# VHH binders against q9p7j3, part 14

Target 1, 174 residues: q9p7j3
Amino acid sequence: MILPLFPETQVHVFVYENVSNCAAIHEQLISQNPIYDYAFLDAATILYKKQVYSAIIRALEDRRDEQMKTKTIHSEVILSLSPKTEISSAFRQFSMTKKSKNIVVVKIDSKLTEEEEFERLDKLVEGNRVEFSDEELQKLIDFKVLKKNYKLDPSTLENPLASILSSIALRGYS

## First folded at step 14 (VHH)

Design cc2
Fold by ESMFold2, fold request of step 18:
Structure cc2 (fold): chain B 174 residues (1-174), chain A 124 residues (1-124)
Amino acid sequence: as target 1 above (174 residues)
Amino acid sequence: QVQLVESGGGLVQAGGSLRLSCAASGRTFKGYAMAWFRRAPGKEREFVATISWRGGSTFYTDSVKGRFTISRDHAKNTVSLQMNSLRPEDTAVYYCAAEPGYAIFNTASEYDYWGQGTRVTVSA
């Protein structure tokens, strides 16, 4: 897909549930295997499609403005989900771990169609692809994790979307 | 109470210029994208331009690119649309809108807050 704010950049987002090989994927990420050059997110931290799209846009904005803090655009997406600037805490809070069960996978600067990228990714991930939709994401979220990651309080808990999205845009500027 | 109020509309001859302003009150819209939409008589609202919170990420519909400039002023809590080289097809009611985070798809359904609109008429 193409996001209007960055019309020259093709992006794909996939969601997998019941992933059995997160530990193996994690080893490949540590090894910097280029076949695994994606952002692998723990789906327990993602409630909305707009959350992921906003983090992608923030990462692309920071790349354009030469303000990236991490080595790759995919690691920058992980940082960009965080309302805080601390890189290590962002990875601890949002990245897939060896114990993750459900994941959201982001590819930026893809030269492939969505179907071609899916066929490549499906060889790497042992799990069930589900639609990237608010309906499916709501089945996978851990609300306790969401509240902690975004420091949501009673004033925001009924509808946290606005608070989450604005904090992604404001990181480092509030 | 949260409110967006547009101003600066009016009648202008083709080739002329007009500057629209949108004042926000009741909220500073920290971390919100701002946009202009327009609605010509008998048509649905169409996206015109958007600007990110930081002001560096903008997007324009093709028909206005190079002629219109969106900008925002955080101190005044305003967003503006400078419209140059106006054409009769730019005649519409222009609406200011706001949504949290970034403008993703440039559709009216994305936006939570709307102004009442300001009318722009471009005569031949």
Scores: ipSAE 0.675, ipTM 0.859, lowest interface PAE 1.2, mean pLDDT 91
Fold by ESMFold2, look of step 14:
Structure cc2 (fold): chain B 174 residues (1-174), chain A 124 residues (1-124)
Amino acid sequence: as target 1 above (174 residues)
Amino acid sequence: QVQLVESGGGLVQAGGSLRLSCAASGRTFKGYAMAWFRRAPGKEREFVATISWRGGSTFYTDSVKGRFTISRDHAKNTVSLQMNSLRPEDTAVYYCAAEPGYAIFNTASEYDYWGQGTRVTVSA
């Protein structure tokens, strides 16, 4: 996929449900194994495709402008999902954990087709791939977590997507 | 009440220039991307340009690259479209629009707020 704002950057997003090996993946991420150079997100925190795309765009914008706060573009996506600037909190809130069941996986700067990237990723993740769609994400979300992560109150629950997306764009600037 | 109001349209000869402005009232659109769309006679609305909240990320449809420049002014709560080297094919009603966050696909259905449009006619 090519996002119009960053037309030379290939991006792939995959969603897996019923993942049985999150603990093993987590160990590889801690070990900084380069084969696992993806952003692994807990699907319980993701309700919208636009949420993920906005975080990707924000990370790419910050990389272009030399304003990244984390070591890799994939860790920057995790930070970019957060409405706040604190790095450790963003990882705690949005990253896959050893106990996660469903995940969203992002690859930025891919040199592979979507099919080739999927074949590689599918060797790493023991779970069932589902479509990256709002319909599938809604089945995997934890609304209590979403409301807490973005501080959604009655006034913002009328249009939670707008509140979430504007928070991603505003982080550090309001 | 919330409004987007375009101005600056009119009749101009091919090769000329025109500057469109879109004033927002009723809210500041913090964290929103702004865009221009246009509808030519007998055609559907098409994307022209978008600009991020911070103003540093822009995208243009191919037919206007190098000729049109989108910009925004937070103090005035406005977005502008500088249109240079105009062609008869640029004749259309131009609409200002806003969506939260970043413009992702540049599709009219993604925009929550729309102006009523301003008419631009480019004479050969």
Scores: ipSAE 0.697, ipTM 0.863, lowest interface PAE 1.1, mean pLDDT 91
Fold by OpenDDE, look of step 14:
Structure cc2 (fold): chain B 174 residues (1-174), chain A 124 residues (1-124)
Amino acid sequence: as target 1 above (174 residues)
Amino acid sequence: QVQLVESGGGLVQAGGSLRLSCAASGRTFKGYAMAWFRRAPGKEREFVATISWRGGSTFYTDSVKGRFTISRDHAKNTVSLQMNSLRPEDTAVYYCAAEPGYAIFNTASEYDYWGQGTRVTVSA
């Protein structure tokens, strides 16, 4: 898909549940295997589509402005999910771990169609693809983790979207 | 108590220019995307332009591309719409809107805050 704010950049987002090989994927990421050039997110930390897209846009803005804090655009997406500026914290909070079961996978600067990208990614991920929607994400979220990551309190829990999105946008600015 | 107040509307001849301004009060809109919408007589409200909180990312509806420019001033907590080469079909009430984070889908339902609108009339 194309984000209106960045019409020259093609983005694909996929959601997998019941992934059996997260540990193997994690090892490939650690070794910086170029075949795994994606942002692998723990689905337990993602509640909204707009959360993911906001992080993508933030990362793309950082790249555009030559202000990326991480080495790659995909790592910047992970950082951009976090309200914190610390890279290690962001990865700890939002990136897929060896123990993850459900994941959100983001591809930026794709030269492939969504279907083609899926076929490529499907060779790497052993799990079931589900729709990238708020409905499906809500089934995978860990609210305890969400609350912790964004420091949500009773006043924001009724509608956490605004708090989450604002925190993504404001990272490093306040 | 949070409010958006538009200003700058008026009557202008075709080919003319106007600059709309939207001032936020009651709270800052740090971390919020800002946008302009418009409603022409007998038509539904439509998206015009949006700008990210950062201010460097913008998107326009096709009919205004190259003619309108959206900008924001963080210090003044305002968003502006510079409208050049105005056309009669640009006649509408223009509304300022704000949403948390980034504008992604550019639908009216995404925006949490709205101004009362300012009328722009472009004569032939």
Scores: ipSAE 0.891, ipTM 0.938, lowest interface PAE 0.5, mean pLDDT 95
Fold by OpenDDE, fold request of step 18:
Structure cc2 (fold): chain B 174 residues (1-174), chain A 124 residues (1-124)
Amino acid sequence: as target 1 above (174 residues)
Amino acid sequence: QVQLVESGGGLVQAGGSLRLSCAASGRTFKGYAMAWFRRAPGKEREFVATISWRGGSTFYTDSVKGRFTISRDHAKNTVSLQMNSLRPEDTAVYYCAAEPGYAIFNTASEYDYWGQGTRVTVSA
């Protein structure tokens, strides 16, 4: 998919449920295996498509402006999901863990079609691909974790999308 | 009270220019993308342009590319639309809109706040 704000950059987002090999994937990420050059997110922390896309846009803006805080665009996406500036905190909050069962996988700067990229990724992930939609994400979300990650309270829970998206945009800004 | 107030509309000849402005009040709209929409006579509201909160990312509908420029002034809490080389088909009521985060799908339903609109008429 092409994001209007960044027409020169193709991105793909995939959602997997019932993933059996998250621990193995995690080990590959730790070892920085280039084949695993994706952003692997815990689906339990993602409620909206716009949440993911906003993080992607934020990361792309950071890259464009040469203000990335992390080493890779994919790690920057993970950071960009967080309202906090601390990288370690962002990764703890949003990245896939060894215990994750459902994941969202993001690819930036893809030169392949969505299907071609999927074929590559499908060799790495042992799980069931589901549609990247708010409906499917809503089935996978842990609201307790979501509330904690974005400090949602009764007032902001009336419109959690606005709070989440604005916090992503405002990270590191006063 | 949260408000978006457009100004700058009017009658202009084809080939002319107008600068629309939208002043936000009642909230800072920090972390919000701003956008312009328009509704021509007998047509549905359509997306025109958007700008990110950061201010460096913009997107335009094809028909206005190269002619319109959206900009944002954080200090004044305003968003502007510089319209050059205006055409009769640009005749419409122009609306300012705001949404949290970034403009991704650019659908009207995604924007939380709207102005009352300002009328732009381009004569042949």
Scores: ipSAE 0.893, ipTM 0.939, lowest interface PAE 0.5, mean pLDDT 96
Fold by ESMFold2, fold request of step 18:
Structure cc2 (fold): chain B 174 residues (1-174), chain A 124 residues (1-124)
Amino acid sequence: as target 1 above (174 residues)
Amino acid sequence: QVQLVESGGGLVQAGGSLRLSCAASGRTFKGYAMAWFRRAPGKEREFVATISWRGGSTFYTDSVKGRFTISRDHAKNTVSLQMNSLRPEDTAVYYCAAEPGYAIFNTASEYDYWGQGTRVTVSA
């Protein structure tokens, strides 16, 4: 898909549930295996499609403006989900871990159609693909984790989406 | 009470220019994208332009690209649309809108806050 703000950049987002091989994927990411060049997110931290798209746009904006803080665009997406500037905290809070069960996978700068990218990714991930939708994400979220990661309190819980999305745009500028 | 109030509409001849302004009150829309939409007679609202909170990311519908410029002023809490080389097909009611984060799909349903609109008529 193409996001209007970055019309020359093709992105794909996939969601998998019941993933059995997160530990193996994690080892490949640590080894910097280029076949695994995706952002692997823990779905327990993602409630909204807009959350992921906003992080992608923030990462692309920072790349365009030469303000990236991490080594790759995919690692920048992980940072961009965070309201905080600390890189290690962002990875701890949002990345897939060896113990993750459900994941959201982002590919930026894809040269493939969604189906072609899926064919490659499906060889790497042992789990069940579900639709990237707010309905499916709602089934996979851990609300305690979401509230902690974004420091949602009674005043922000009435409109958590707005608080989350604005914090992604504001990170480092508030 | 959060409000978006458009101004600057009017009647102008084809080839002319007009500057729309949208004043925000009740909040500063920190971390929000701002947009202009328009509704031409007999048509649904269509996206015109968007600008990120930081001002560096803009997007325009094809029919206005190169002729319209969106800008925002954080000190005045306003967003503006400079419309040059106006054409009769630009005739519409223009609406200011705001959404948290980034404009993703440029659809009206994406936006949480809307102004009342300002009428622009471009005569032949």
Scores: ipSAE 0.703, ipTM 0.862, lowest interface PAE 1.1, mean pLDDT 91
Fold by OpenDDE, fold request of step 18:
Structure cc2 (fold): chain B 174 residues (1-174), chain A 124 residues (1-124)
Amino acid sequence: as target 1 above (174 residues)
Amino acid sequence: QVQLVESGGGLVQAGGSLRLSCAASGRTFKGYAMAWFRRAPGKEREFVATISWRGGSTFYTDSVKGRFTISRDHAKNTVSLQMNSLRPEDTAVYYCAAEPGYAIFNTASEYDYWGQGTRVTVSA
């Protein structure tokens, strides 16, 4: 797909549940295997499609403005999910871990169709692909983790989306 | 308490120009995406243009590309729409809208805050 704000950049987002090889994927990421050039997110930390897309746009804006804090656009997506400026915190909060069961996978600058990209990714991820939708994400979310990551309280829980999006947009702008 | 107030609408001849402005009050829209929508007589509200809160990212509907320019002034907490080469089909009530963070889909339902609108009439 193409985000209107960045028409020259094709992005794909995939959701997998019951992934059995997260530990193996994690090792490949640590070794910086180029075949694993994706952002691997823990689905337990993602509640909305807009949350993911906002992080993508934030990362793309950072790249455009030459203000990336991380080495790659995909790592910048992970950072962009966090309200905190610390990279280590962002990864701890949102990145896939060895113990993850459900994941959201983001590809930036894809040269392939969604289906073609899926075929490649499907060789790397041993799990069940589900629809990238708010409905499916809501089934996978850990609200305790979500509340912690974005410091949601009773007042902000009235509109968690607004709080999340504001946190993403305003990170480092204070 | 939070309000978006549009201004700058009016009657203009085809080929003319107008500059719409939207002023925010009641809160700061720092970190908010801003957009313009319009509703022509007998038609549904449609997306016109959007700009990210950082100000460097914009998107336009095809029919206004090259003619309209969206901009924002963070210091004044305003968003503007410069409309050039206006056409009769641009006749509509123009609305300012705001959304926390980023606007992704550019649908009316995506935006949380709306102005009352300003009428633009383009005569043939």
Scores: ipSAE 0.897, ipTM 0.941, lowest interface PAE 0.5, mean pLDDT 96

Design cd5
Fold by ESMFold2, look of step 17:
Structure cd5 (fold): chain B 174 residues (1-174), chain A 125 residues (1-125)
Amino acid sequence: as target 1 above (174 residues)
Amino acid sequence: QVQLVESGGGLVQPGGSLRLSCVASGFTDFTFDDYAIGWFRQAPGKEREGLSSITSSSGDYTSYSDSVKGRFTISRDNAKNTVYLQMNSLKPEDTAVYYCAAGWELSYPRDFDYWGQGTQVTVSS
């Protein structure tokens, strides 16, 4: 997929449920294995497609503007999901953990078609791919986690999209 | 809330050794082994300096600044929620308050959210 503001940048997003090997993936990420150069997100923290795309756009804007705080575009996506600027906190809140069961995986700057990228990723992830859609994401979200991560009040929890997108877009302007 | 407490500081002669401990507590949803631990120091009138860090994953990923490499050794005991800094061949330039800090292990780059209150190390004849 090509985002309108970034026509030279191909992006793919995949969702896996019932992942059995997150601990093994975590070890590869710790060792910075380049085969695992993706953003691995805990699906319990993602409610909307727009949440993911807004974080991708924010990361790409920061790269374009030479304002990235992290070392790769994929780590910048993880930071960009957070309403705060603290890197360690953002990773703790949004990244896949050893105990995660469902994940969202983002590839930016892909040189591959979606099917080709899926073929590569599927060798790394032991789980069931599902559609990247609001319908599937809503089945995987943990609303207690979402409320905590974005400090949502009860009235906002019924339709939190605007609050979440504002948090992503306005990070660093306080 | 995660809390870090340093101990083991004191007065030593140049060339001497000290062993610092950093004990962590206050974990709820995550455990000590989810965190990277770093050691830092700050001398009067200087900025805080990163010295060493250690992760908990297989492979015992450690790092050291050039100023302490070969003299200081970081290690961890996850069963005791403790990280150690063995400091050998101490020099007067090592005089500072030493802090431990904790950050999410997968954070890239490595970053630290929780800080101890520090322990004084003084290297003097």
Scores: ipSAE 0.240, ipTM 0.662, lowest interface PAE 4.5, mean pLDDT 88
Fold by OpenDDE, look of step 17:
Structure cd5 (fold): chain B 174 residues (1-174), chain A 125 residues (1-125)
Amino acid sequence: as target 1 above (174 residues)
Amino acid sequence: QVQLVESGGGLVQPGGSLRLSCVASGFTDFTFDDYAIGWFRQAPGKEREGLSSITSSSGDYTSYSDSVKGRFTISRDNAKNTVYLQMNSLKPEDTAVYYCAAGWELSYPRDFDYWGQGTQVTVSS
């Protein structure tokens, strides 16, 4: 996929359910295996496609402006999902854990087609790929976690997307 | 907020040894073993440099800078919320304030959010 604001950057997003090897993937991330150069998100924390894209765009803007706060573009995506400024907090809130069951995987600066990237990633993730859509994400979300991450209350729950996007956009500006 | 307290610093002769400790507290939703811990130092007039880091209980991944490799050893005791830095064969060039830092393990080894106040290490004859 190509984002209009960043035509030179190819982005792919994949969703996996019933992943059995999250602990193994986590170990590879700790060891900084370059084959695992992705942003691995816990699907329980993602409700909308626009939520993911907003984070990606913000990360790309940070990179463009040479203002990244994290080590890599993929870690910047994770940070960009969070309303908090602390990197560790963002990772605790949104990153895949050893106990995760469903995940969203983001690849920035891909040199491969979506299908080729999928074939590569499918060797790393032991789970079932599902469509990256609001419909599928809604099946995987944990609303308790979502409410906690974005401090959603009954008034903001009427339009969660607006609240989430506002939180992402306003991070570090309060 | 996570708090870190360093101890074990002091004056030592060249060739001597010290063992630094970093005790972590203030955990709420997560525990000590969810965090990677790193040791840093800053000498007068110099930039802060990373020395060593260790990941959480999921693995024993450690890293060392070239300046301390073979002389320093990092370890952790999750039951005590403590990370240690064993420093052997100390040199005058090792004189600095030593800091402990904590971060989420997936940010290993460079992104740390919590820092201690530091402990002074002086190596002199």
Scores: ipSAE 0.323, ipTM 0.680, lowest interface PAE 1.3, mean pLDDT 92

